# VH-VL binders against Protein broad-minded (TBC1D32), part 9

Target 1, 124 residues: Protein broad-minded (TBC1D32), of Homo sapiens (Human) (q96nh3r1119to1242)
Amino acid sequence: GIHPVYFCSTHYIEMLLKAELPLVFSAFHMSGFAPSQICLQWITQCFWNYLDWIEICHYIATCVFLGPDYQVYICIAVFKHLQQDILQHTQTQDLQVFLKEEALHGFRVSDYFEYMEILEQNYR
Key: E = the ipSAE of ESMFold2; O = the ipSAE of OpenDDE; V2 = 0.75 times the mean of E and O plus 0.25 times the DockQ between their complexes.

## First folded at step 6 (VH-VL; framework fv_daratumumab)

Design k03 (from d08b with heavy chain G56S S106D, light chain D50R; at its last look DockQ between E and O 0.68; V2 from the best seeds 0.00; counts 0 for: pae O 8.1 > 2)
Fold by ESMFold2, look of step 6:
Structure k03 (fold): chain C 124 residues (1-124), chain A 121 residues (1-121), chain B 107 residues (1-107)
Amino acid sequence: as target 1 above (124 residues)
Amino acid sequence: EVQLLESGGGLVQPGGSLRLSCAVSGFTFSDYAMSWVRQAPGKGLEWVSAISGSGSKTYYADSVKGRFTISRDNSKNTLYLQMNSLRAEDTAVYFCAKSYRYGSWDYFDYWGQGTLVTVSS
Amino acid sequence: EIVLTQSPATLSLSPGERATLSCRASQSVSRYLAWYQQKPGQAPRLLIYRASNRATGIPARFSGSGSGTDFTLTISSLEPEDFAVYYCQQYSSWPLTFGQGTKVEIK
């Protein structure tokens, strides 16, 4: 097996999120809930409670073949997937409950391959 | 205001081809997956095809796979459906539909008015 | 693929009455079910997502319930503009599928 390892500082996740998804960054900032907190939970669990088995396999394969920084890029892709949900839930002050309790339905790693390659190109 | 405007429908012979277009405005097009959904006269809705926000991943209903090609041009805010080898059962109003999210496995929060494709000799 | 079966096919009611529309899935779709309204000559309009959440701008008289295989759309008191066809749609798995529709018409 692959050990889930967080290779990025809290600052790096916040920097990337601010650059790529400024409204999501603002929502986390206003809520006081750190994006790195949920990213570490997703990564250390290999998305077990969050994704279907097929998508977990895509995640693992992506990180093995494309490099460990893809753990962060996949998290940014997940935030992009959830963008409107996150903005809606910050209005109700329940963002951290939403992120910790909801399956990431509809997220498919393959939908985001090009996006993640662009992230790698721009930020590696 | 979100707008989706389909065009390119018309009358075509069996075995012929058509290309549908959907011009979008009022949202950041590249942030959302898009679908084509069709409705045969007097019938219900049938999902036809979907494409991710970047255009890198496409999905097709079995009834159209190999004959239809979905694509998008994010610089022109336009979704396309290339329809080849058309059959009588492809006769329908074709709707452009916006996914709520970037990924393709979703519900549709905005729809166009549709464009009619009629396949007959 | 997941087949969605709606019942009844037609529901004839008067304004002010409660409408109850059913959608049954051939296998579990969890809560990943949406409802749409389609008036004659118009495109569908999203009413409900995730089984029970009203879409933006949808009146409170519309409510959805259910999970797994059995889902219900309720219109608590029909208004004249509510006489239309209603479709359920699952987005749990590929391919995305719709029910065949329930027509709500004036008695």
Scores: ipSAE 0.076, ipTM 0.718, lowest interface PAE 6.5, mean pLDDT 86
Fold by OpenDDE, look of step 6:
Parts: C-alpha cells; structure tokens; sequence
Structure k03 (fold): chain C 124 residues (1-124), chain A 121 residues (1-121), chain B 107 residues (1-107)
C-alpha cells in the first residue's frame, strides 16, 4: 500500500474537513476525537474491511494515477458520504465505534471523482 | 423542507413513450443519488432506476433495461425518467425517491407523492 | 437479485397490541435493510434503516432487529395510525429490492 506518512498529514485532513464539511468537523469535536485518526486508520489499512475489493482497487488506482493527495480527498469524500450518519451517531455518542467498526457501505470512489477534482483544485 | 414532486404521468398506449419529471427542493440536489420506484395498482414497491448525484452512474432494474433512461439536470433540480416501449406491466404509480446519504444508494428518506402511468390499449 | 419475503401477508390486530413483522432475505444483506410504512394513497415513509436504526421522527414504538437474512419490525403497541402496509428493502447489493409487504389491518 501507499505509505500514509508520505502522502498525507493530519493537519491537512483537519483543515480540509473543517472547510468542506464543517458539520462533520464539529461532530468530531463534540465526540472528542480527531477525524485524522480515522483517516489514518483507513489509509494505513488501505480501507481494508471498510471498502469492498473493487472499491479498494479504485482507491489505489486513483491514488496512483491522480496523485497521493487523493488519499486525503477520498477520506473527505467518505466523510461527505457519511455526513448524516456521523451527525446521528454524534447524538448517540457512538461515533467512534460507528466509524471504526462499520463498513463504508454504498461508497463508490467513482461517484466522488468530480468532488475530489474540486478539492484538488481548491486545496492543491 | 425537502420536497419531491413528480409529473408527466398519464395514459399511453403499449409501445408508446412517456417522460416523467421530478422537481426537487429543500436539499442540495447534486449531492444525492436519486431513484425511481414504482408501484403497480394494488401491488408492492419495485425499484426501477437510480442515478448518482453527478449523473455519471445509472442503474436499472432488469425489467426496464433498454427501455427506460434515468437522467437529471442538477441546474434545474429535476430528475427525469424517459420511458420507451411501454408495456401494460409498466402501469404503476412512479415515485421519485431521495437517497438518504450523500453519494449513497442505500435507502430513501424522502419520497414524492408519485405520478400515475397507465399503459393500456 | 436478493429476494425479500415478508410474512405474514396480512396481520390483523387491535389497537394496543404488539405487531411483529418478518422479512427474510434470500441471501445475507448484513444489516443493510430498511423498513417503510405506506398508507393508502400516500408515499412510503422511512421507518428503520440499517436494520435497527429508527429514522428521524419515528416513534419509539417502532423498532427493528435482525441481521443477515432474518429481520423483524416490531410495533410495541399499535396506534390507530399504524395500520398500513409495511415494506422491507435491502440495499446490500444491486438491484435494490423490496419485500412484498405486510398489511397491518384492524381486527
């Protein structure tokens, strides 16, 4: 897999999330843990157990062909995908468990290509 | 407030065509996948088609593949269903349905009231 | 496709009684199952998602349980407004599919 230390920074993730998904960012703050921790877990594991094999391949291909920064963009896209769930689980105070234990069902990397391109343009 | 309003239903002969529209408001249309779900008179719900927020991905039930085309105009906040080669079994109320999560195809948290399509000779 | 079979087809009960509706999948859908309520002449309303999560605004008397292939929707104490048709829906894989529905009617 792609080494997360080489291609992403916690500060960059936090900044990007705060800018793009402020409600999600606030949810993490309320829950008492950093979104970058979740992202690093995803990236370190290459989204193993979170995405199906096809989407993992898409993730890897995206990072290889479009650039390592897309690791971060995909994480942001995932948070966007999970925004409503994140807000719900913030209320039930089980956000961390939700993010760490449940698969990212329904997430398709290809569905967020345009969104990620926008992220790249705005934050490159 | 989320609102979905279907239109375009009516009576059509077998083999005919019809185009349904769904005007949406109350949410960022382009962020959500949309679906058409139909219900024949006195019958259950049947998923028909889905389209991603950007419109880049489309899915169809086998029963409508090759005949129906789902599309969307995000600038107009409108979802479409072009129905060609209509059959009697296509007779149903067609619901516009919003996917619950961003970029997901999971389940539907908002539905329109539906528009009736009747295919009959 | 994943076939969802709901049972019973019709459930006749009185207000205040407990309603138990079943939905069985032809193959595992994990927890990716939703329940909807539909009243005559109305659009479906989301009740439960992810098998057991109650949608926003849904009364506590509605609860969902199950995983894999067997799921249950429970209405702890039926209210007059709860008499309707209930559908389960899986979103584990394409195509999205619904159960045939269970009609909860007044006894």
Amino acid sequence: as target 1 above (124 residues)
Amino acid sequence: EVQLLESGGGLVQPGGSLRLSCAVSGFTFSDYAMSWVRQAPGKGLEWVSAISGSGSKTYYADSVKGRFTISRDNSKNTLYLQMNSLRAEDTAVYFCAKSYRYGSWDYFDYWGQGTLVTVSS
Amino acid sequence: EIVLTQSPATLSLSPGERATLSCRASQSVSRYLAWYQQKPGQAPRLLIYRASNRATGIPARFSGSGSGTDFTLTISSLEPEDFAVYYCQQYSSWPLTFGQGTKVEIK
Scores: ipSAE 0.019, ipTM 0.679, lowest interface PAE 8.1, mean pLDDT 91
ESMFold2 (binder alone), look of step 6: mean pLDDT 93; pTM 0.941

Design k04 (from d08b with heavy chain Y100W S104T, light chain D50Y; at its last look DockQ between E and O 0.69; V2 from the best seeds 0.00; counts 0 for: pae E 7.0 > 2)
Fold by ESMFold2, look of step 6:
Structure k04 (fold): chain C 124 residues (1-124), chain A 121 residues (1-121), chain B 107 residues (1-107)
Amino acid sequence: as target 1 above (124 residues)
Amino acid sequence: EVQLLESGGGLVQPGGSLRLSCAVSGFTFSDYAMSWVRQAPGKGLEWVSAISGSGGKTYYADSVKGRFTISRDNSKNTLYLQMNSLRAEDTAVYFCAKSWRYGTWSYFDYWGQGTLVTVSS
Amino acid sequence: EIVLTQSPATLSLSPGERATLSCRASQSVSRYLAWYQQKPGQAPRLLIYYASNRATGIPARFSGSGSGTDFTLTISSLEPEDFAVYYCQQYSSWPLTFGQGTKVEIK
């Protein structure tokens, strides 16, 4: 939901990903799959079909109360959560399928709140 | 090389307190959730408590809620478990376990060797 | 809470034999199932995650399979160091739970 398209540029996502999660950045680079493709899908669908209901509510509340750039910060937090899964699926050459079809198992917005606050302070 | 080193176990009377520590090295500590998992003598594994990579979220098994407090100091690469109001049923080896991910609901890729806590009846 | 039931409780085999260990979940856990090995006096060691993915440094003789409720750990040819207790663990739903273990012992 909230103003999603204004913050999902290829440059912005790649900049944050390279700075914060260089191994994940390298995995996307090797795969030829742009991180902004999946981030846009997650954000525009408000993570419907990806997160359970209570986590969707946390996502929406975070963006409403803390600002629309948190849509990007939550995507970076999701990549941090999935780092080892992403590396595995780069090795098996199915990264795009994994990201588009995988429910974000075990991801909780509240586990990443302090991390996203740091992203806000460093990149806002 | 990932290392997890527990300390602080020992013999304690019922109702007493202990503080466990787990010193970590070989990975960026703040990137990963951590858990305590215990094993009573001759029994299976029981998850006890977890803390997110930042320390901002904590979770507890019902059997220890209100008595145990998990914490971490990311500047010292150390995980803690404060155990209060100890009972005989808390007697176990306590393992420090590293989550594979930042969040707390995970499998555990590295474990410490454990520290024994004995609560005398 | 998801209950994991392992069978058999004890598996008596000789070195070189194939071991097949079962883990059944009370509800679907999709592929969010891990296997651990624990030797006497030691910490558990991760063998398998995501039902079938071998953890770093785990020999190829260990393999996992299954999805949903029924999972299998297979050791294709037992080595002397493989005689231990094996636990399955689900990470699909709160709280995290472990099976009760299968002991693999020398016949």
Scores: ipSAE 0.040, ipTM 0.692, lowest interface PAE 7.0, mean pLDDT 86
Fold by OpenDDE, look of step 6:
Structure k04 (fold): chain C 124 residues (1-124), chain A 121 residues (1-121), chain B 107 residues (1-107)
Amino acid sequence: as target 1 above (124 residues)
Amino acid sequence: EVQLLESGGGLVQPGGSLRLSCAVSGFTFSDYAMSWVRQAPGKGLEWVSAISGSGGKTYYADSVKGRFTISRDNSKNTLYLQMNSLRAEDTAVYFCAKSWRYGTWSYFDYWGQGTLVTVSS
Amino acid sequence: EIVLTQSPATLSLSPGERATLSCRASQSVSRYLAWYQQKPGQAPRLLIYYASNRATGIPARFSGSGSGTDFTLTISSLEPEDFAVYYCQQYSSWPLTFGQGTKVEIK
């Protein structure tokens, strides 16, 4: 697999999330933990506990063919996917449990290709 | 408050074309996928088409594939449905539906009131 | 495509009674199922998502259950405003599909 430390920066994730998804970023702040921690968990596990096999393959293929930076972009895409859920779980004060223990239901890498391309253009 | 307002419906002859619009407000339009769902008179709901938040991904029901085109202008907060080669069976109220997420693989948390499309000779 | 079959087609009940609506999928949709309410001349309204999660603003008398292929929408005690048509919808696979609907009418 792709080494998570090779192209992933916690500061980069935080900066990107703050810029792209300010509401999500604020939710994390309110919840008292860093979004980069969740991202690192996802990347380290290659999303094994969060995505189905097909989407994991899509994730890996995306990173291999489009570049390792897409590890971060996919994390941002996932947060975008979960934006409403994140806000709700912030209110119920179980955001960390939600992000760490539940699968990423309904997330399709292909739905976010253009979004990730925009991220690449703006932040690479 | 989330608002979805469909327009562009009307009477059209078979083989004709029509373009529906859905003006949205109350949320960040580009953050959410949008769909068209139609309902024939006295019938149930039928998903027609979906488009991701950025517009980069589109999906169509087999019944409309090749004839309908979904698009969006995020700068105008507007969803579109270009309907070509219309058939009598396309007669329905067309609803604009907001997805829960950016991606199209979702349920719909808000719906417009719909616009009626009648295809008849 | 995944076919959703709702039953019964019509449910005639009185206010205060319990309503139980079924939605059966032709194949497993996991928990990727939503329920909607539609009143005559109105747009559908989201009731339940992810099989059992109540949407914002939906009264507690509405509840959803099930997973895989069998799902149930329950209205614990019908209110006059609950008489409407109810649809289930899966978002597990393309194309997105709806059930044919169950009409809950006044007895």
Scores: ipSAE 0.438, ipTM 0.861, lowest interface PAE 0.9, mean pLDDT 93
ESMFold2 (binder alone), look of step 6: mean pLDDT 93; pTM 0.946

Design k05 (from d08b with heavy chain Y32W G56S S106N; at its last look DockQ between E and O 0.61; V2 from the best seeds 0.00; counts 0 for: pae E 9.3 > 2)
Fold by OpenDDE, look of step 6:
Structure k05 (fold): chain C 124 residues (1-124), chain A 121 residues (1-121), chain B 107 residues (1-107)
Amino acid sequence: as target 1 above (124 residues)
Amino acid sequence: EVQLLESGGGLVQPGGSLRLSCAVSGFTFSDWAMSWVRQAPGKGLEWVSAISGSGSKTYYADSVKGRFTISRDNSKNTLYLQMNSLRAEDTAVYFCAKSYRYGSWNYFDYWGQGTLVTVSS
Amino acid sequence: EIVLTQSPATLSLSPGERATLSCRASQSVSRYLAWYQQKPGQAPRLLIYDASNRATGIPARFSGSGSGTDFTLTISSLEPEDFAVYYCQQYSSWPLTFGQGTKVEIK
């Protein structure tokens, strides 16, 4: 199986998010908790509480065939998907609840393949 | 501030062609999927076409497939809709619409004011 | 394609009254449904996304509910500026489709 911590370090996630999604990164800072904490929760749970079964399969398949580092790329992609929501919930000061308790509606792994490939090229 | 400004609408005869443009500002254009949505006079909204941020993926409604071509020039922050073989039923206000989420074609948080296309003999 | 049917076609109400608009999908769209408001001569405005999330800047009197095939837009207390046409839109699958709209008019 894919080790949930393999190629997933707090520092790497933070660095990548800061570079790719600075507004999201700033939102987390303002909210007082680390984005890596959310990512680790997603990964350790294999997105079970956040994605539907089809997308979980896509997530697993992606990590298996493209490499475990895609665990991080998918997390970044999810943040990209949620960018506007993250900013909004930062203003309402319920970002942590939003990220921990709500499903990732509308997120499809396949929609972000190109983006993740770019991440791989830039940060691998 | 996000701005979408459509242009290129006008009167055209059936079978004619027209090219619509949508100039955008206030956001990183290449990051967002864009769509054209039209509205016939006194009628509802109809999705016409969509294009991914990079332009690598395009989607069309069946009613316009083979006749319309969506494209974008990210260097110019402009979305295009090439309309060929126009029909009377293509008469509508055409809206440029920005997708709300990255990588998703879902819903639209910003719309232009639209440009009127009238197809009539 | 997924057909969205809105009801009623027209809703005549007075300011201060509660408005309840329905949108039914021909097949499940999960929670991938948005609501828009459109006033004459204007572009649509996003009200609700993901069935129940209020868009930025949208007053609290607007709320969305539902999942699967049945969705509802509720305006708890109509304001004069709320009289308009409302559209639902699904983004569960291609092609993207809109409902035919519900006109909320003043009684």
Scores: ipSAE 0.370, ipTM 0.835, lowest interface PAE 1.0, mean pLDDT 93
Fold by ESMFold2, look of step 6:
Structure k05 (fold): chain C 124 residues (1-124), chain A 121 residues (1-121), chain B 107 residues (1-107)
Amino acid sequence: as target 1 above (124 residues)
Amino acid sequence: EVQLLESGGGLVQPGGSLRLSCAVSGFTFSDWAMSWVRQAPGKGLEWVSAISGSGSKTYYADSVKGRFTISRDNSKNTLYLQMNSLRAEDTAVYFCAKSYRYGSWNYFDYWGQGTLVTVSS
Amino acid sequence: EIVLTQSPATLSLSPGERATLSCRASQSVSRYLAWYQQKPGQAPRLLIYDASNRATGIPARFSGSGSGTDFTLTISSLEPEDFAVYYCQQYSSWPLTFGQGTKVEIK
């Protein structure tokens, strides 16, 4: 996967988020909490403590078989999954607490394969 | 405000066809999977069919597979159910339902008020 | 197909009483279980998702618990508007399935 300190990876996350989910991008902007901060936590931990074991295996398999850029596409899919919840959390501390400490219940990698394939086609 | 409004129900003979529509507003329709759920008079809920946000994936209950076709027109914010070869057991109120999460494997946070389909001679 | 069995079929209770509704799955659904309320002539209303999370706008008297195969919906103190039919629904695997319902009626 992507080394967590590389600037290009964090910029890419923010560009994709702005293009694909502008309301979510605006929520992060208003809160002052960067989307790359949470994405790098998720990626570097392989979603440990955020997804159940089966979904972590799906994440790893997806990145191995479809390529490491899918780490980013999975993060965008998670934001799409959580869009309504994120829009309800506009405060920096509230949004940050929500994303850092709450498990991503209901997120299944397979539910978003079609969307992630579209992201690959459009942005790779 | 999220609104789902079904239409197209009615009385039809066995073997006949109907097309149900669900007009949607209050959210970005193409982002969300949609389902049809039915309820026979005096009975419980039965999931019928689901379609992904783009429309590229469709799913059907065994009881309707091969007879019903789910579709959507994202430019018109409308979900459809084409029902062919209708049988008496298809008599039900048909609800349009929105998945809370992207994908069809989720729970339903918004429901329409339903449209009645009656199949009888 | 995962069969959801709700019990009891009918609860006859008075306002202010505690209602306890059970949903048992034929195989594990993990936490992927929702509860709905339906009043006569109305669409279902989402109450609980992911076994225990209250949906937006649902009063605190509604709570859900359980994981795997055994799930419970609790209404801590029944209000007049709570007399309705309640359904559980799993979304762990295809096809999506509902329980047969528990009717909560006024004694």
Scores: ipSAE 0.006, ipTM 0.651, lowest interface PAE 9.3, mean pLDDT 86
ESMFold2 (binder alone), look of step 6: mean pLDDT 92; pTM 0.944

## First folded at step 7 (VH-VL; framework fv_daratumumab)

Design m01 (at its last look DockQ between E and O 0.06; V2 from the best seeds 0.00; counts 0 for: pae E 12.4 > 2, placed apart)
Fold by OpenDDE, look of step 7:
Structure m01 (fold): chain C 124 residues (1-124), chain A 120 residues (1-120), chain B 107 residues (1-107)
Amino acid sequence: as target 1 above (124 residues)
Amino acid sequence: EVQLLESGGGLVQPGGSLRLSCAVSGFTFSDYAMSWVRQAPGKGLEWVSAISGSGGKTYYADSVKGRFTISRDNSKNTLYLQMNSLRAEDTAVYFCAKSWRYGSWYFDYWGQGTLVTVSS
Amino acid sequence: EIVLTQSPATLSLSPGERATLSCRASQSVSRYLAWYQQKPGQAPRLLIYDASNRATGIPARFSGSGSGTDFTLTISSLEPEDFAVYYCQQYSSWPLTFGQGTKVEIK
């Protein structure tokens, strides 16, 4: 099964985020907490409090069939999805609360398959 | 400042073809999915077609499948809609609409639209 | 396709009054529902996304609620500039679909 231990490289998350979403990366630094902390929370909970059941199933299926590295790619995809909101909540200084307490509205794993494939090709 | 500017609309006979363009500025074009939404005179909004940021995925309404082709040139910040075999019911104002990023297919910015009239 | 039915077709109100618009989906769209405002001769403007999130620059008097199949757009106190047509749109499944619209007109 999928285990949080696959999320062993916080540096990998930060590297990918910095490269792919520099504004989001900067937002985290401005807010004073690491994006890997949020990713760990998502992964350890299997996105239970953040995604609808259908998307959780898509997440699990993706990781099972495409490999555990996709846990990281999905996190990056989620940050990409949330970029505008992240920037807005950075300005209002409630980014951490936003990311920890609100669901990932509108996010669909399937819509990011192409993006994640590109990530895999570029960073795997 | 996000700007979407449609062009290419006009009068065309049934069975004819037309190519719409949408020039965009004010955002990283390749990061966002785009759509065409049309509105017949005095009617509501109808989604026509969508294309992912990379252009790798395209979607069509059943009413236009096989006749319309959506495409984009990210190097030119331009969205296209090739319309073939046009019908009278295709008469509408065609809006270029910017989606949010992947997976969020609501439209946060719209162009002013370009009128396509299909009439004999 | 998912059919969105808006009600009422027309809502006649005076400035300062509360407007409540309904959008019902033929099947669940979860929270993937947006609201737009369109004035005559203009392009639509995004008001609400993900059922309840107000878009950037949208006044606080606009609010969205609901999930699944029943959604509501509320304008707490109508301003003169709020008289327009309002559309809901689902993005839960393809094809993307809009409601037929609700016209908010001045009484």
Scores: ipSAE 0.015, ipTM 0.653, lowest interface PAE 8.0, mean pLDDT 91
Fold by ESMFold2, look of step 7:
Structure m01 (fold): chain C 124 residues (1-124), chain A 120 residues (1-120), chain B 107 residues (1-107)
Amino acid sequence: as target 1 above (124 residues)
Amino acid sequence: EVQLLESGGGLVQPGGSLRLSCAVSGFTFSDYAMSWVRQAPGKGLEWVSAISGSGGKTYYADSVKGRFTISRDNSKNTLYLQMNSLRAEDTAVYFCAKSWRYGSWYFDYWGQGTLVTVSS
Amino acid sequence: EIVLTQSPATLSLSPGERATLSCRASQSVSRYLAWYQQKPGQAPRLLIYDASNRATGIPARFSGSGSGTDFTLTISSLEPEDFAVYYCQQYSSWPLTFGQGTKVEIK
C-alpha cells in the first residue's frame, strides 16, 4: 500500500510548512536542514522507528482511506505538534539530530485528524 | 524473556564516584530508549536520566544534572550511569527501565535494581 | 516541571472491595499518564499506559480513566495480591515525574 512520491512534492512540503507554520519553517532555514529530508525518512520507513504500533496503524489507515497526499499532511501535523521542541533545538543547533534520532513522543495521528482535513480542504 | 540486570552499586563516600551498568537481553536494544529511575529507602520513585535508542539525545533530572552521565553501548547491549560528586541524597536503589518504542516514555520493563549508599 | 499529586496517601480496604485512586497533575498532561504497581522489595510493574490502556497481562479488574489533569485508577474487586503501592507517572513533558504514591493496604 503506501508509495512515496517524495521528490515530486518536495516544493509542496516547503510551501505548506511556510504557509502553515512559519516559525518552524524559519527554524529549518536557520539550521540548514531541509524539512523534506526528514519527511522522506519518516514516510519511507512508515514511521517505523518514530511512532508506536498503534500510531503506525493510524498512519497507514489514514493514507489508505483518505489518500496518499495525507503522507504530507501527517508530516505537517508532526511539525505542528513538535513546534516548541523544534524551536528549542534550533537554539541549541541540534535540530537534525533531534528529528532523525528521537521518537516522536506524544504525537497521536488521531489528535490531528481535523487539522489534516483542513489542510486537505485548503491545499488539495 | 526481556531481562534488565543492574550492577555496580555499593558503598561510597560523599564526593566519590560510581558507575552503574544494566545488561539487557530479550529485545533489540538499539530500538528503545532507556532510563534510570531511583528510589530512596522508604520513599517514592524519582526519574533520574534517559537516553534515546541511538544514544544521540540524553536527558537529566535537575538534581543530577552536571554530576551524572548516562550512556549506552548498543554493541554490548549495556546501559550505563556514571555518577560523580555523589551526595548523601543520592542514596537509593537504582533501576534501569525500558521505555516503549517511538517516544512513549512510560516504562514497560524494569530491572530489580542495584543499591547505592553514600555515607560516612 | 509537572507535579503529580496522588490521593489518598493510604487506602485501607478488604479483599473484594473496589479501590479508587486519584492522580492530579499541576497542568495538562493530555492522555500521557501511566500507572504502576510496586510491592515491597520488588521493581515497579506497569499497569496502565496512555491513561486507559491495560498493559499486556494485566487483569481486567484494573482500569484507568481521565485526561488532562484528573486521572483515576480503579480496581473493581481487590484480590490479595493487589495490596501494594501505586504510582502515577506523566510523560507529556520533561522532566518525567511520578506521583508520591498511594498505598493500598489490608484493613
Scores: ipSAE 0.006, ipTM 0.579, lowest interface PAE 12.4, mean pLDDT 85
ESMFold2 (binder alone), look of step 7: mean pLDDT 94; pTM 0.957

